# Designs tried in a protein design chat: miniprotein binders against b1l550. Part 244

Target 1, 279 residues: b1l550
Amino acid sequence: MRLPEELLERARDIHSEAPSHRIKLDRVGSFGLKVPVEFKGFLLLAEADVWVSLPEGRRGVDLSRQVEAIYELSNPPKDPFSLCREAAISLLEKLNYADSSGVSIRFDAPLQDGESLKYYGVEISSIASDEIINKIRVEILGMTACPCTAELIRAYKSSEIAATHTQRSLGILEVSTKAEHPDPDKLASIIERAMSSPLRTYTKRPDEGGLVIRSLSNARLAEDVVREMIHLFLEEFGHLPEDTHILAAVRSMESVHMHDIYAERSFSLDEIRKEISSH
Key: E = the ipSAE of ESMFold2; O = the ipSAE of OpenDDE; V2 = 0.75 times the mean of E and O plus 0.25 times the DockQ between their complexes.

## First folded at step 19 (miniprotein)

Design ya9 (at its last look DockQ between E and O 0.90; V2 from the best seeds 0.79)
Fold by ESMFold2, look of step 19:
Structure ya9 (fold): chain B 279 residues (1-279), chain A 96 residues (1-96)
Amino acid sequence: as target 1 above (279 residues)
Amino acid sequence: SEEELERLADEFRELAERLGYDEIEVTREGDRFTVEAERNGVRIRIEVEVNGKEIRITVTIEKDGRRIRFMYVITDPEKLEKYLEEIERIIKMFGV
C-alpha cells in the first residue's frame, strides 16, 4: 500500500526542523551498504559507508538521497575508485546543507599467483568539501626472514648451515592525497618487494624451496622492510602532491615469539624528502 | 609537450560544449592552460599543466556559492582517457 500524496503537505518534515540541541555533527550516514564493483574483470561485492556533515540547525539527514547517490552510480557495476570519488561529490551536490561528505569502500582485491589467485585487502575513501581528499589503505601478507638469527647460526657453524626463522608479516601502506587514488596493485607490489619473499596460494616442492631460498637471501628486519617500502614508494609515487601523507607499517608474526613485532612510519612527501636530503 | 597541451585544451573545450556551456574561454601560459566556462549559474575551471610525462589536472566547480575542487596527477598515459571520462561525468552532475 502506498499512502496518499496529500499527507506530505500535512505531515511535519522532521528532517528539516531544528533539533532540541543545536550541535553540528561531523558524520551522519548509512554504513555497511553492499555495492557491486568491477575490478580487473572481476565482479566483487564490496562494503561501503556513506555520510555527510549535518549543520547545527538541521535535525536529520535525507538518508534516501545518500543511498541513491551511491547506488545510482553503481549500476552497472564499475571501478570502485571512480565510484568512491564520484559518489562523494554526488553526495555533496545532492545534500546541499552539508559542508562535507564521505564515502568508503572495502573489498578483497584479486592478484594473479601463477595458475591461481591470491587476495589482498583494500579500503578506499573520498572526503569532499571545498576539496577532495582520497585515501587508500592496502594490506598484504608476505614472508620475512630474520637476519639476526641467520648471523648467529652462521657464526655457530661458519657457513655450514644457512638457516633462520621465517614468518608471515602483514605489510601496510596507507596514502592520503588530493590526487586520485594510487593503483592498489602497485602499492601491493611495493609491500611484497620490500619483504623477504612473497607468499603463494600453494606451491610444489621446487617453488616452496625457492621461496625459502629467496627469503634467506633477502633477510630483513621489520624496521628495514618499512624503510624499503618508503624508498620504493617514493620511486613510484614521488610525483603526488607534496602534502600527500603516507603511513608505512609492518606487523610481523614472529615464528619464535608469542607476540608480534610492529614497525611504522608516517610522513608527508615534503617531510621525507627534506629528511633524506639532509643526509 | 606542446601538441599534448593543444590536444587536451581542445578536448576540454569540446567537453564544455557537449555539456551545454556557452561562455567558454581558453587561456594558455607556457606549459599550462585553463578552460573556464559558465552555464545557468554553474562555473567550471579546468587547469592543466604538462611536465614531461606528468599531467596535472585540477577541476573547480562552483554552484550556488559552493566550490568543489579536485585533481589528478597522471603519469600513466593509459589512464588519461579514463580520468577524462570521469571528469565529464562529475561535471555533468551539476547540470542535470
Scores: ipSAE 0.742, ipTM 0.908, lowest interface PAE 1.2, mean pLDDT 89
Fold by OpenDDE base, look of step 19:
Structure ya9 (fold): chain B 279 residues (1-279), chain A 96 residues (1-96)
Amino acid sequence: as target 1 above (279 residues)
Amino acid sequence: SEEELERLADEFRELAERLGYDEIEVTREGDRFTVEAERNGVRIRIEVEVNGKEIRITVTIEKDGRRIRFMYVITDPEKLEKYLEEIERIIKMFGV
């Protein structure tokens, strides 16, 4: 049943009323929307969050208008980066009482792995105010081999290739920049290259053996992985604005412990350049 | 690089014209240019800087006392057209 539109003329606009408490809110919006996006030739159903700030003098946000804003831009489906930026701007334009807006889009990105597919997690965000800041978070699993155990076993058995424990590790790169979102495939590649070896969705026995040998021959601490991620990031993305902020992290699901090993570094490009130049 | 800068300046001028903006001013200073245009209280400013293979585009839109600024740093020429189209769509959101 749809109520007669004539009733809307008689109803109070609850959202435009003064609140009982005059307090600004930073984010008010709809979370867990599903929006279609086009990514690398795939049509994906992404999860999206949309929000705006709410001034102290307004009781509520026009939530329907927020939802309309992103869906208008999602038809036809487009790349999630453009969608994110355009939607953030559209929200500010359509909701003129807001001084800031934001959009976040999350999905699993397909990555070709020989004849199969693997994936990495992506969260794309744009926050708009006087300026737009674009944020991307990429998470991908890899494999690490422990160099400490390898050294112990080498010392014990005098083996050329020392056995060691291996585990899955989650690598994370988060980039916040005033430029457009960095290429997520490049970020995922940096993470994989920083680990002892990548993971494979499907392996034949010869390939599996080679993958393990590679891992053993490239044993890395969680700390090594993070440092390598930073190094590779600087090589690929050193052209970004100096105020670009990066989080590089790894969570190693250590196979000999019940807990994970975690390492991270947060930095700006200008900060890390100064640090490296000082050595 | 200079030919590319001039081409981009012309493209952004034409964009402003196509979108119905008037008072279009193009200023060039070395490796950068600025396109400014206004219509019906909406002001756009597009700054382009070319440094080798890098193209930096900064767009500022002003309407009703609000400013929105966003930037692209383009190192892949294949992406330039995509971002030009995006800029056009964004400017259109503010009306003319």
Scores: ipSAE 0.775, ipTM 0.915, lowest interface PAE 0.6, mean pLDDT 92
ESMFold2 (binder alone), look of step 19: mean pLDDT 80; pTM 0.812

Design yb1 (at its last fold request DockQ between E and O 0.97; V2 from the best seeds 0.85)
Fold by OpenDDE base, fold request of step 20:
Structure yb1 (fold): chain B 279 residues (1-279), chain A 89 residues (1-89)
Amino acid sequence: as target 1 above (279 residues)
Amino acid sequence: SEFTVEAEINGVRIRIEVEVDGKEIRITVTIEKDGRRIRFMYVITDPEKLAKYLEEIERIIKLFGVDPEEVKRLIEEVRRLIEEILERL
């Protein structure tokens, strides 16, 4: 049932009224929207959050305009990064009472693995005010092999290839920058290359054996993985603004313990360059 | 090499600042409307992506309700100037 539009003339505009308490809100919006995006030739249904700030003198946000803004930009489907940036700006322009806006988009990115697909997790955001800040978080699983156990077993059995425990490890790169979102496939590649070996969706039997042997031959501590991620990141993304902030982390789901091993480093590009140059 | 292109379209002030260092192109866009300013940046290291990001900038400027043909001309000027710089390198 659609109510007569004439009722709008009689109804108070609740959103434009003065609130009972004059307090600014940082974020008011719609969370858990589903928006179509195009990524590397795949059409994906991503989850999106949209919000704006609310001034102290306004009771509510026009939420319908927020939803319209992102869906207008989602047809036809486009890359999620452009959508994120464009939508954040569109929100700020359409909701002229807001001093800031934000968009967050989450999806699983397909990654080719022979004739099959693997994936990595992507979460991006764009926050618009006087300036725009773009954030990306990439998460991908790899495999680590413990060098400490390998060394103990080598000492015990005098084997050329020492057995060791292996586990799934989640690598994380989070980047916040005034530039556009960095390439997610490159970020995922950095994480995989920092691990002992990548994971595979499909393995032939000879390939599985080779994957494990490679992992054993490239045993790495969680600490080694994080340091390698940082090193590779600087080589690939050293062109980003100096105030770009990075989180490099790994969560190793250790197969010999009930708990996980976690390592991280948070830094700006300026900070880490000074640290490395001092050695 | 660096240059700045400025335009005022339908009361919206647009500034596009470009710095070219070898294959790296830095584009900073500032849009001013009704006393508000928005600034955003691109750092392009792959020349093949230049067209994509210029198209995005064009779309973004159009969000402010400005004349589409004037925006198109502005972006084409920026593209031309970048290409002229890249051809000299």
Scores: ipSAE 0.834, ipTM 0.944, lowest interface PAE 0.6, mean pLDDT 93
Fold by ESMFold2, fold request of step 20:
Structure yb1 (fold): chain B 279 residues (1-279), chain A 89 residues (1-89)
Amino acid sequence: as target 1 above (279 residues)
Amino acid sequence: SEFTVEAEINGVRIRIEVEVDGKEIRITVTIEKDGRRIRFMYVITDPEKLAKYLEEIERIIKLFGVDPEEVKRLIEEVRRLIEEILERL
């Protein structure tokens, strides 16, 4: 049932009134929306959050207008990065009483893996005010091989044994910048190249043997992986603004332990360059 | 090389600043409407993505309710100037 539109003339506009307590709010929005996006030819159903700030003099936010803004831009489906940036600006323009807006979009990104597919996790956001801040977080699993155990086994008297423990490790790169979102495939590639070996959806025996040999030849501590991520990131993304902020991290699910190990470094581009130049 | 293009379309002021250094294209867009200013930027290192981001900028400017044909002409002028600079390289 649709109510008569004539009621709009008689009803108070509750949202535009002043509230009883004049307190500004930082984020008022709709969370957990499902929006269609197109990524590398795949049509995906992503999860999105949208919000705006609310000034102390306005009682409520037009929440339907927020939802309409992102759905209008998602039809027809388009790449999630353009959607994220455009929606953040659209929210700020459509809800002109707000001094800031935000959009986040989460999805699994498909990645070709021989004749099959694998995936990695992506979460992006755009926060709009006088400037736009774009953030991307990429998470992908890889394999690490312990160099400490490998060296101990190598030194063992019969030295012909090539062995160590291997495990899945979750690599994380998070980038916050004034420039457009970095390419997620390049971030995922940086993480995988920093690991001892990538993971595969499936392997046949000869390919599995090669994967294991690669990991043993490229044994790395979690600390090594983080340092290599930073090195590779600077090579690929050193062009970003100097105040770009990065977090590089690894959570290793050590196969010989009941617990994980974790290594992390956060930095800005100008900070890390000074650190490297001092040596 | 660098250039700036400015326009006013239906009361909305638009400024597009472009810097080209080798294969790196830096684009900064400032849009002002009714006293509010918003600024965003791109740092393009893959020339195949230039057209995509210029189309995105066009869509963003049109969100401000301005004449789409004038926006199209503005973006085409920016594209032409970038292409002229890139031809020299």
Scores: ipSAE 0.779, ipTM 0.929, lowest interface PAE 1.0, mean pLDDT 90
ESMFold2, look of step 19: ipSAE 0.778; ipTM 0.928
ESMFold2 (binder alone), look of step 19: mean pLDDT 85; pTM 0.846
OpenDDE base, look of step 19: ipSAE 0.824; ipTM 0.939
ESMFold2, fold request of step 20: ipSAE 0.771, 0.762; ipTM 0.927, 0.924
ESMFold2 (binder alone), fold request of step 20: mean pLDDT 86, 86, 86; pTM 0.851, 0.853, 0.852
OpenDDE base, fold request of step 20: ipSAE 0.834, 0.831; ipTM 0.943, 0.943

Design yb10 (at its last look DockQ between E and O 0.92; V2 from the best seeds 0.82)
Fold by OpenDDE base, look of step 19:
Structure yb10 (fold): chain B 279 residues (1-279), chain A 89 residues (1-89)
Amino acid sequence: as target 1 above (279 residues)
Amino acid sequence: SEFTVEAEINGVRIRIEVEVDGKEIRITVTIEKDGRRIRFMYVITDPEKLAKYMEEIERIIKMFGVDPEEVKRLIEEVRRLIEEILERL
């Protein structure tokens, strides 16, 4: 049922009224929208959040206009990076009372694994004001083997390849930059290469054996993984602006404990370059 | 900067600044309308990305209600100039 449009002449515009308390809000919007995106030849249904700032003199945000802005840009489906940047800008243009806007898009990204698929988690964000900041968070599971236990077993049995406990570990790279969003596949690859081995969706027995042997021969602490992620990131993405901010982290789901081990480093490209040059 | 292109279309000021650092091309776009400024940037390390980003910049500028044919001409000019730079790198 649609109400007569003539009612708009008689009804107050509640959103444009002065609020009871003149307080600016940082983010007002719609969260948990579903939007189609095209990613590496896949059509995916992503989750999206859209928001704008609200000035102290305005009671509410025109939420319908926010929703329209992202859906207009999502038909036909496009890459989520362009969608994110374009939608953030469109929000500021359409909602002229806002001094800032933001868009976040989340989905599982497909990654080819032989004849099967694995995946990584991705969250893409753009925040627009006088400047646009693009943020990407990539999360992918890998495997780590403990070097401490390996050393103990090596000392005990004098074996060339020491047995050790292995576990799933979640690697995280979060990048905030004034440039466009970094390539998520490259970020996922950095995380996988920083671990003892990648995970496989499907493996034959010989391949499984090889995967485990690789992990044992490349045993790494959670701390080692984070440092390796940073090193590999600098090699691949050192061209980004110096004020680019990075979070590198790992959460190891330790197989011998009920708790996880966590390690992280937050830094800017300028900061980390100065740190490395000082050694 | 390597070059800067400026245009005013229907009261919207557009500045596209192109900088070259080694083999990297930095494109900074500034749009000014009704006293508001928006700035965004791309870093091109792969020539194959140029077309994609130029198309995106064109779409973004069009959101500000400017003449689409004038925007198209502006983008074509900038693209040509960048392609000439890429040929020299």
Scores: ipSAE 0.803, ipTM 0.930, lowest interface PAE 0.6, mean pLDDT 92
Fold by ESMFold2, look of step 19:
Structure yb10 (fold): chain B 279 residues (1-279), chain A 89 residues (1-89)
Amino acid sequence: as target 1 above (279 residues)
Amino acid sequence: SEFTVEAEINGVRIRIEVEVDGKEIRITVTIEKDGRRIRFMYVITDPEKLAKYMEEIERIIKMFGVDPEEVKRLIEEVRRLIEEILERL
């Protein structure tokens, strides 16, 4: 049943009324939207959240205008990073009673893996107010090999046995900056290079052996993986604004234990440079 | 090298500050409409991406309900000035 349109002229505009309790809200929005994006020639279905702040004197948000803002910009599908930044500003302009807006976009990013593909997780956001803050989080699996067990086995059977336990590890880089979103492929590459070996979609027997041998040659503690991520990040992204914030982390599913190992470091660019220069 | 381009289009004030240092191009955009100010920036290390980000800036400015031809002329002026600086480097 469609209601008669003339009722719009007779009905109260509930959203523009003052609320019974005049309390500002920080995030009011539409979450779990499906949005098409174009990434590296691939058409992907991403998940998006959009929101704005709601001032104390306004009862409700024009939710349909929020959805309209991002969908209008996503047709035809385009680069998710441009979409994220543009949608955040569009929301703030379209919903002029808000003092801030936000957009987040999540998708699995394809990455070439020989003649096949693998995927890694990407979540980006843009928060607009008097300034725009752009955030990107990249998560990718790799392999780590324990150097402690490798040394014990070497000591037991000197040079005759090269062995240690290996496991999947999830590497995480999260960057929050006033500049445009960093390239997710570069972040994923930093994570993979910090680990003992990358993971492959599939391998044949000789290639599988090569991955294991590579991991043994690059045995690293979870702590050292995080340190290497930071080193590689600074080399690639040291040009970003000094107040850029980074989280570097690894969660290792240690194959000989019932529990995970976790290591992380959060820092700003100016903070880490002072720390390094003091050593 | 540094320059600033300012414009007022349909009551919206726009300021684009550009700094070129070697291969690094920093662009800061400030848009002010009805007392609200929005400021955002790019740190471009790959000059091939300049056109892409200048087009994004053009689209963002047009969101503020301003004459699109004046915005296009503003963006073309900024691009020409950047290209002139890059040619000398």
Scores: ipSAE 0.763, ipTM 0.923, lowest interface PAE 1.1, mean pLDDT 89
ESMFold2 (binder alone), look of step 19: mean pLDDT 85; pTM 0.842

Design yb11 (at its last fold request DockQ between E and O 0.97; V2 from the best seeds 0.84)
Fold by ESMFold2, fold request of step 20:
Order: structure tokens, then C-alpha cells, then sequence
Structure yb11 (fold): chain B 279 residues (1-279), chain A 89 residues (1-89)
């Protein structure tokens, strides 16, 4: 059932009234939307949040227009990065009382792994005002091998191939920039290359042996992984604007402990270049 | 090498600034409508993505309720000028 449109002329426009308390709001929107996206030939159901700022003189946000904005752009499904940037700008244009808008989109990105698939986590956002700030967070699991235990075992057995504990480690790269979102596959690759070895969905015996040898030959502390991620990031993305902000982190689920180890560094491109050039 | 293309379409002012340095293409877009200004940029290092991002810029400009044929001509002018610069390199 649809009510007559003529009622719009008789009913109060509640949203455009002044509120009882004239206080601006930073984010008013619809959170937890399911939005279809296309990523590398896969049709995925992503989770999205959309919002705008609300000035102190306006009582409410046209929430249906917000939802309409992102769904109109998502039909047919398209690249989530373009969707994110375009939706943020569309919200500002459609809701002209807002000073800013924001869109976030979260999904698991498939990666080819031999004849199978694995995945990594992606969260992107675009925040629009007089400028647009684009943010991407990539999370992917890898394997780390402890160099401290490896050295102790080498000394004990005088072995060239030292045994040590290995564990899953979650690598994180988060980038905030005025340029377009960085390629998530490149970010995931940086994280995996910083680890002792990648994880595989499955392996046969000879391939598993190779992974173990690779990890032992490339033993790394969580701190080493973070430093290597930063090094590799600068090689690949040093072209981004100087005020681009990066967070590099590792959460290592140490197999011999009841707790995790965490290492993190945040920096701007300008800041890290000065730091490196001083050594 | 650098250039700027400007247009006013249906009362919307559009400025596209392009800088090409070797393989890197920097595009900054400024759109002004009714006193509000929006600025965004791309730093393209893979020339195969140029067409994709120019199409995205075209879609964004069209959101402002402007003549789509004039926007198409503006974007094609930008594409042509970029391609001329890349051919000289």
C-alpha cells in the first residue's frame, strides 16, 4: 500500500525543522547495509555504512536518500573502490545541508592459491568534505618462525637447519590518503612477503616441506615483519602524497605462549623518509 | 609536463589539473557548485588504469546535474592531451 503523495504538502517536514537542542552531529546514517560488489570477477556481498554530518539547525537526516544513493550506484554490482569514492561524493551532492559524508565498505577478498582460493580482509572508506580522504585497511594471515629459538636449537645441535616454533601471524596495513585507494592485492602481497612464509589452503607433502624450509630460512620476529612491511610499502607506494598516513602492524599468535605478541608503527610518508635519511 | 583544463557547464565550474612525470600521472579535479567546492585526486602509476579513472571522473562530474555530452567532451580532451604527452616520452 502506498499513501497519497499529496499528503507531503499537509504534513510537517520533521527532518527540516530545528531541533529542541541545537547541537551538530558528526555521523548520522545507515550502518550494516548489505551491498553487492564485483571484485576480480567475483560477486561478493559486502557490508557498508553510509553517513553524513548534520548541522545544528537541522532536526533529521533524509535517511532514505542516503540508502538510495549507495544502492543506485551498486546496481549493477561494480568495483567496491569506485563505489566507495563515488557514493561519498553523491551523498554530499544529494544532502546539501551536510558538511561532510562518509562511506565504508568491508569484504573478504579472494586470492588464487594454486587450484584453490584463500582470502584476506579489506575495509575501505571515503570521507568527503571540501576534500576527499580515502582509507584502506588490509589484513592477511601468514606464517612466522621464531629466530631466537632457531638460534638456540642451532647452538644445541650445531645444525644448519634449526628447528623453531612457527605460528600464524596477522599482518595489517592501513593507508589513509588523498589519492585513490591503493591496490589491495599489492598491500596483501607486501604483508605476505614480510612474513616468514605465506599460508596455503592446502599442500601435498613435497610442497609442505618446501614451505617449512622457506619459513626456517626466513625466520623473523614480529618487529622484523613490521619493519619489512614498511620497507616494501615505501618501494611500492612512495609516490603517494607526502601527508599519506600509514599504520603497519602484526599480531602474532605465538604457538608457545598463552598470549599474542603485537607490534605496530604509524607514520606519514614525509615523517618516515626523514627518519630513514637520518641513518 | 603539466596542463589544466577548465570548463563551466550548467553553472558548475570544473577544473582538471594534470601533471605527467615519466610513468606517473597526477590528476586533480575541483568541482564548484553553489559555493561548495570539492577536490579529489588520483596518482596513476599504471597507464592501463588511466581509462578507468577518467571514466570514474566523468561519472562523478555528471552527478552535479550537468550536460553529459559536454562532460564527455571535456574528459576526451583531457585524455587526448595526456596521450600526446605520453607519446613524446
Amino acid sequence: as target 1 above (279 residues)
Amino acid sequence: SEFTVEAEINGVRIRIEVEVDGKEIRITVTIEKDGRRIRFMYVITDPEKLAKYLEEIERIIKMFGVDPEEVKRLIEEVRRMIEEILERL
Scores: ipSAE 0.773, ipTM 0.926, lowest interface PAE 1.0, mean pLDDT 90
Fold by OpenDDE base, look of step 19:
Structure yb11 (fold): chain B 279 residues (1-279), chain A 89 residues (1-89)
Amino acid sequence: as target 1 above (279 residues)
Amino acid sequence: SEFTVEAEINGVRIRIEVEVDGKEIRITVTIEKDGRRIRFMYVITDPEKLAKYLEEIERIIKMFGVDPEEVKRLIEEVRRMIEEILERL
């Protein structure tokens, strides 16, 4: 049922009224929207959040305009990175009382694994004001082998390839930049290469054996993984603006403990370059 | 190599700054409308992505209610100038 449009002449515009308390809000919007996106030839249903700032003199945000803004841009489905940037800008243009806007889009990205698929988690954000900042978070699971236990077993049995405990580890790269969002597949690759081995969705027994042997021959602490991620990131993405901020982290789901091991480093490109040059 | 293209279309001021360093193309776009300013940037290391991002810039500028044919001409000028630089490298 649609109410008569003539009611708009008689009804107060509640959103444009002065609030009872003149306080600016940083974010007001719709969270948990579902939007179609096209990514590497896949049509995906992503989750999206859209928001704008609200000035102290306005009671509410026109939420319908926010929703319209992102859905207009999502039909036909397009690249989620372009969608994110375009939607953030569109929100500021459509809601002229806002001094800032933001869009976040989340989905599982498909990654080819032989004849099967694996995946990594992606969260894309764009925050628009006088400038636009783009943020991407990539999370992918890998495998780590413990070098400490390996060394103990090597000392005990004098074996060429020492047995050790292995576990799943979640690698995280979060990048905030004034440039466009970095390539998520490259970020995922950096994380996988920083670990002892990647995970496989489907493997035959010979391949499984090879995967485990690779892990044992490339045993790494959680700390090693983070440092390797940073090193590989600098090689691939050193061209980004110097004020680009990075979080590199790993959460190792240790197989011999009930708890996880966590390591991280937060830095800007300028900061880390100065640190490395000082050695 | 660097260049700047500026245009005013229907009261919207558009500035596109381009820096080319080898195969790296940095594009900074500034749009000014009704006293508001928005700036955004691309750093392109893969020449194959240039077309994609120029198309995106075109779409973004169109959101500000400017004449689409004038925007198209502006972007084509920027494309041409970039291509001329890349051919000389």
Scores: ipSAE 0.824, ipTM 0.938, lowest interface PAE 0.6, mean pLDDT 93
ESMFold2, look of step 19: ipSAE 0.769; ipTM 0.924
ESMFold2 (binder alone), look of step 19: mean pLDDT 85; pTM 0.843
ESMFold2, fold request of step 20: ipSAE 0.756, 0.752; ipTM 0.923, 0.921
ESMFold2 (binder alone), fold request of step 20: mean pLDDT 86, 85, 86; pTM 0.851, 0.849, 0.851
OpenDDE base, fold request of step 20: ipSAE 0.819, 0.820, 0.820; ipTM 0.939, 0.939, 0.939

Design yb12 (at its last look DockQ between E and O 0.95; V2 from the best seeds 0.82)
Fold by ESMFold2, look of step 19:
Structure yb12 (fold): chain B 279 residues (1-279), chain A 89 residues (1-89)
Amino acid sequence: as target 1 above (279 residues)
Amino acid sequence: SEFTVEAEINGVRIRIEVERDGKEIRITVTIEKDGRRIRFMYVITDPEKLAKYLEEIERIIKMFGVDPEEVKRLIEEVRRLIEEILERL
């Protein structure tokens, strides 16, 4: 049931009024929207947040226009990165009283894993004002093997035993840049290559044995996993603007402990290059 | 920069700056309407993505309520100039 359009002439436009308290708001929006996206031939259900700034002289945001902006661009489903960047600009243009807008989109990205699929977490955002800042966060599980225990066991019987504890570890890369969003598969690859071994959806016993042996050969401290992520990131993405900001982190669910190990480093490309060149 | 294209369509000013560093193409787009300026960029290392990003730029410019045929002609001109740069390699 649609109400008569004529009521618009008689009703106050509450949103365009001045508020009784003239205070600017940084983010006013619609959160938790379900949006279809197409990623590498897959149709995925993503979750999106949209917002704009609200000036001190405006009482409310046209929330239906926010929802309209992203849903119009998502039909038919398309690449989530283009959707994110385009929606952020569309919000700023449609809601011209705002001095900034933002969009975030979250989804699980499929990745080929032998004859099966595995998934890794992706969250992207675009924040538009006089410039546009694009952020991507990738999270993927891998395997780490403890080098300290491996060395202790090697020393026990003059290297007759090759063993250590292995565990799932969550690797994280977060990139904030003025350029377009980096390819999430490349970020996921960097994380996996920095770890002792990738995790598989399933393996048959001979393949499982090989995976474990590989991890023992690549035993790494959580600190060194983060350092390797940074090294590999610079090889792949050193071309991004100098003020691009990166966070590299790992959370290891240590199989022999009741607690997790965590390591992280944040940096700009300019900062890390100066640090490396000083050594 | 290798080149800059400027246009004004229906009161919207558009500036597209293209720079090249080896095989890397940097495209910076500035759109101004009613005193508001928006700037965004792409750093293209894979030439196969050029068409995709130019189509995205076209869609973005059209959001500003301008003649879509004039926007299409602007983007085609930028595409031709970039292709000339890539052919010199």
Scores: ipSAE 0.746, ipTM 0.915, lowest interface PAE 1.2, mean pLDDT 89
Fold by OpenDDE base, look of step 19:
Structure yb12 (fold): chain B 279 residues (1-279), chain A 89 residues (1-89)
Amino acid sequence: as target 1 above (279 residues)
Amino acid sequence: SEFTVEAEINGVRIRIEVERDGKEIRITVTIEKDGRRIRFMYVITDPEKLAKYLEEIERIIKMFGVDPEEVKRLIEEVRRLIEEILERL
């Protein structure tokens, strides 16, 4: 059922009215949209959030225009990074009363693992105002082996390769930059390389044995993993603007404890370079 | 800065600044319309990405209601100038 246009002409534009309280809002939008994206040859259904700021003198946001903006750009499906950046800008142009906009897109990214697939979580965002800031968060699971227990067992049994407890660990890299979004596969690779070993979707017995031996031979504390992630990040992404902000973190689901171990460092590229150069 | 290209198309002011640091190319785009400014940046380390980002910049500029042919000419000029820089590396 569609209302007659004649009735619509008589209706007040509620969104353009002055609010009862003149207060600016930072974000008003539609959350949990589903948008198609193309990523590494896969067509994926991603979750998206879109928002704009609302000035104090306007009662509401034209939400239909926000939804139209992202869907116009998502047909045909494109890479989620371009979609994110373009949609953030389009929102500001279409909703001229807004001084800022934002887009967030979330999906599981496929990662080839031999003949099978594994995955990592990715959330990308773009926030537009006078400048555009792009943010990416990558999360991937790996395996860590404890070096402390290994050293104790080595001392006790005098073995070259000591047994130790192993656990799943979640590695996190979050990057906020004025440049384009960093390559998520490279970020995922940095996290995996910083751990004792990667996880495998499918293993035969010889491969499983090799994976465990590798982990034992590369035992790392959660603190070691974070420092290694930072080191590898600087090697790969040191070219980003100096004001680029990074969060490197690990959550280790420790197998000998009922709780997790967590370690993180937040920093800018200029800050961490100064820290390293001082040594 | 290696070079700056500026254009005014249908009341929209566009500035594209290109900087080089070694093999890295930084492209900063500024668009001004109706008293509003938007600035965004790309850092290109792989020449293969240049075409993709130039196409994106072209699409973004077109969102501001400018003449598509004039935008195309602007982007082609920028492309040519960047390619000349890359050939010298």
Scores: ipSAE 0.805, ipTM 0.931, lowest interface PAE 0.6, mean pLDDT 92
ESMFold2 (binder alone), look of step 19: mean pLDDT 83; pTM 0.824

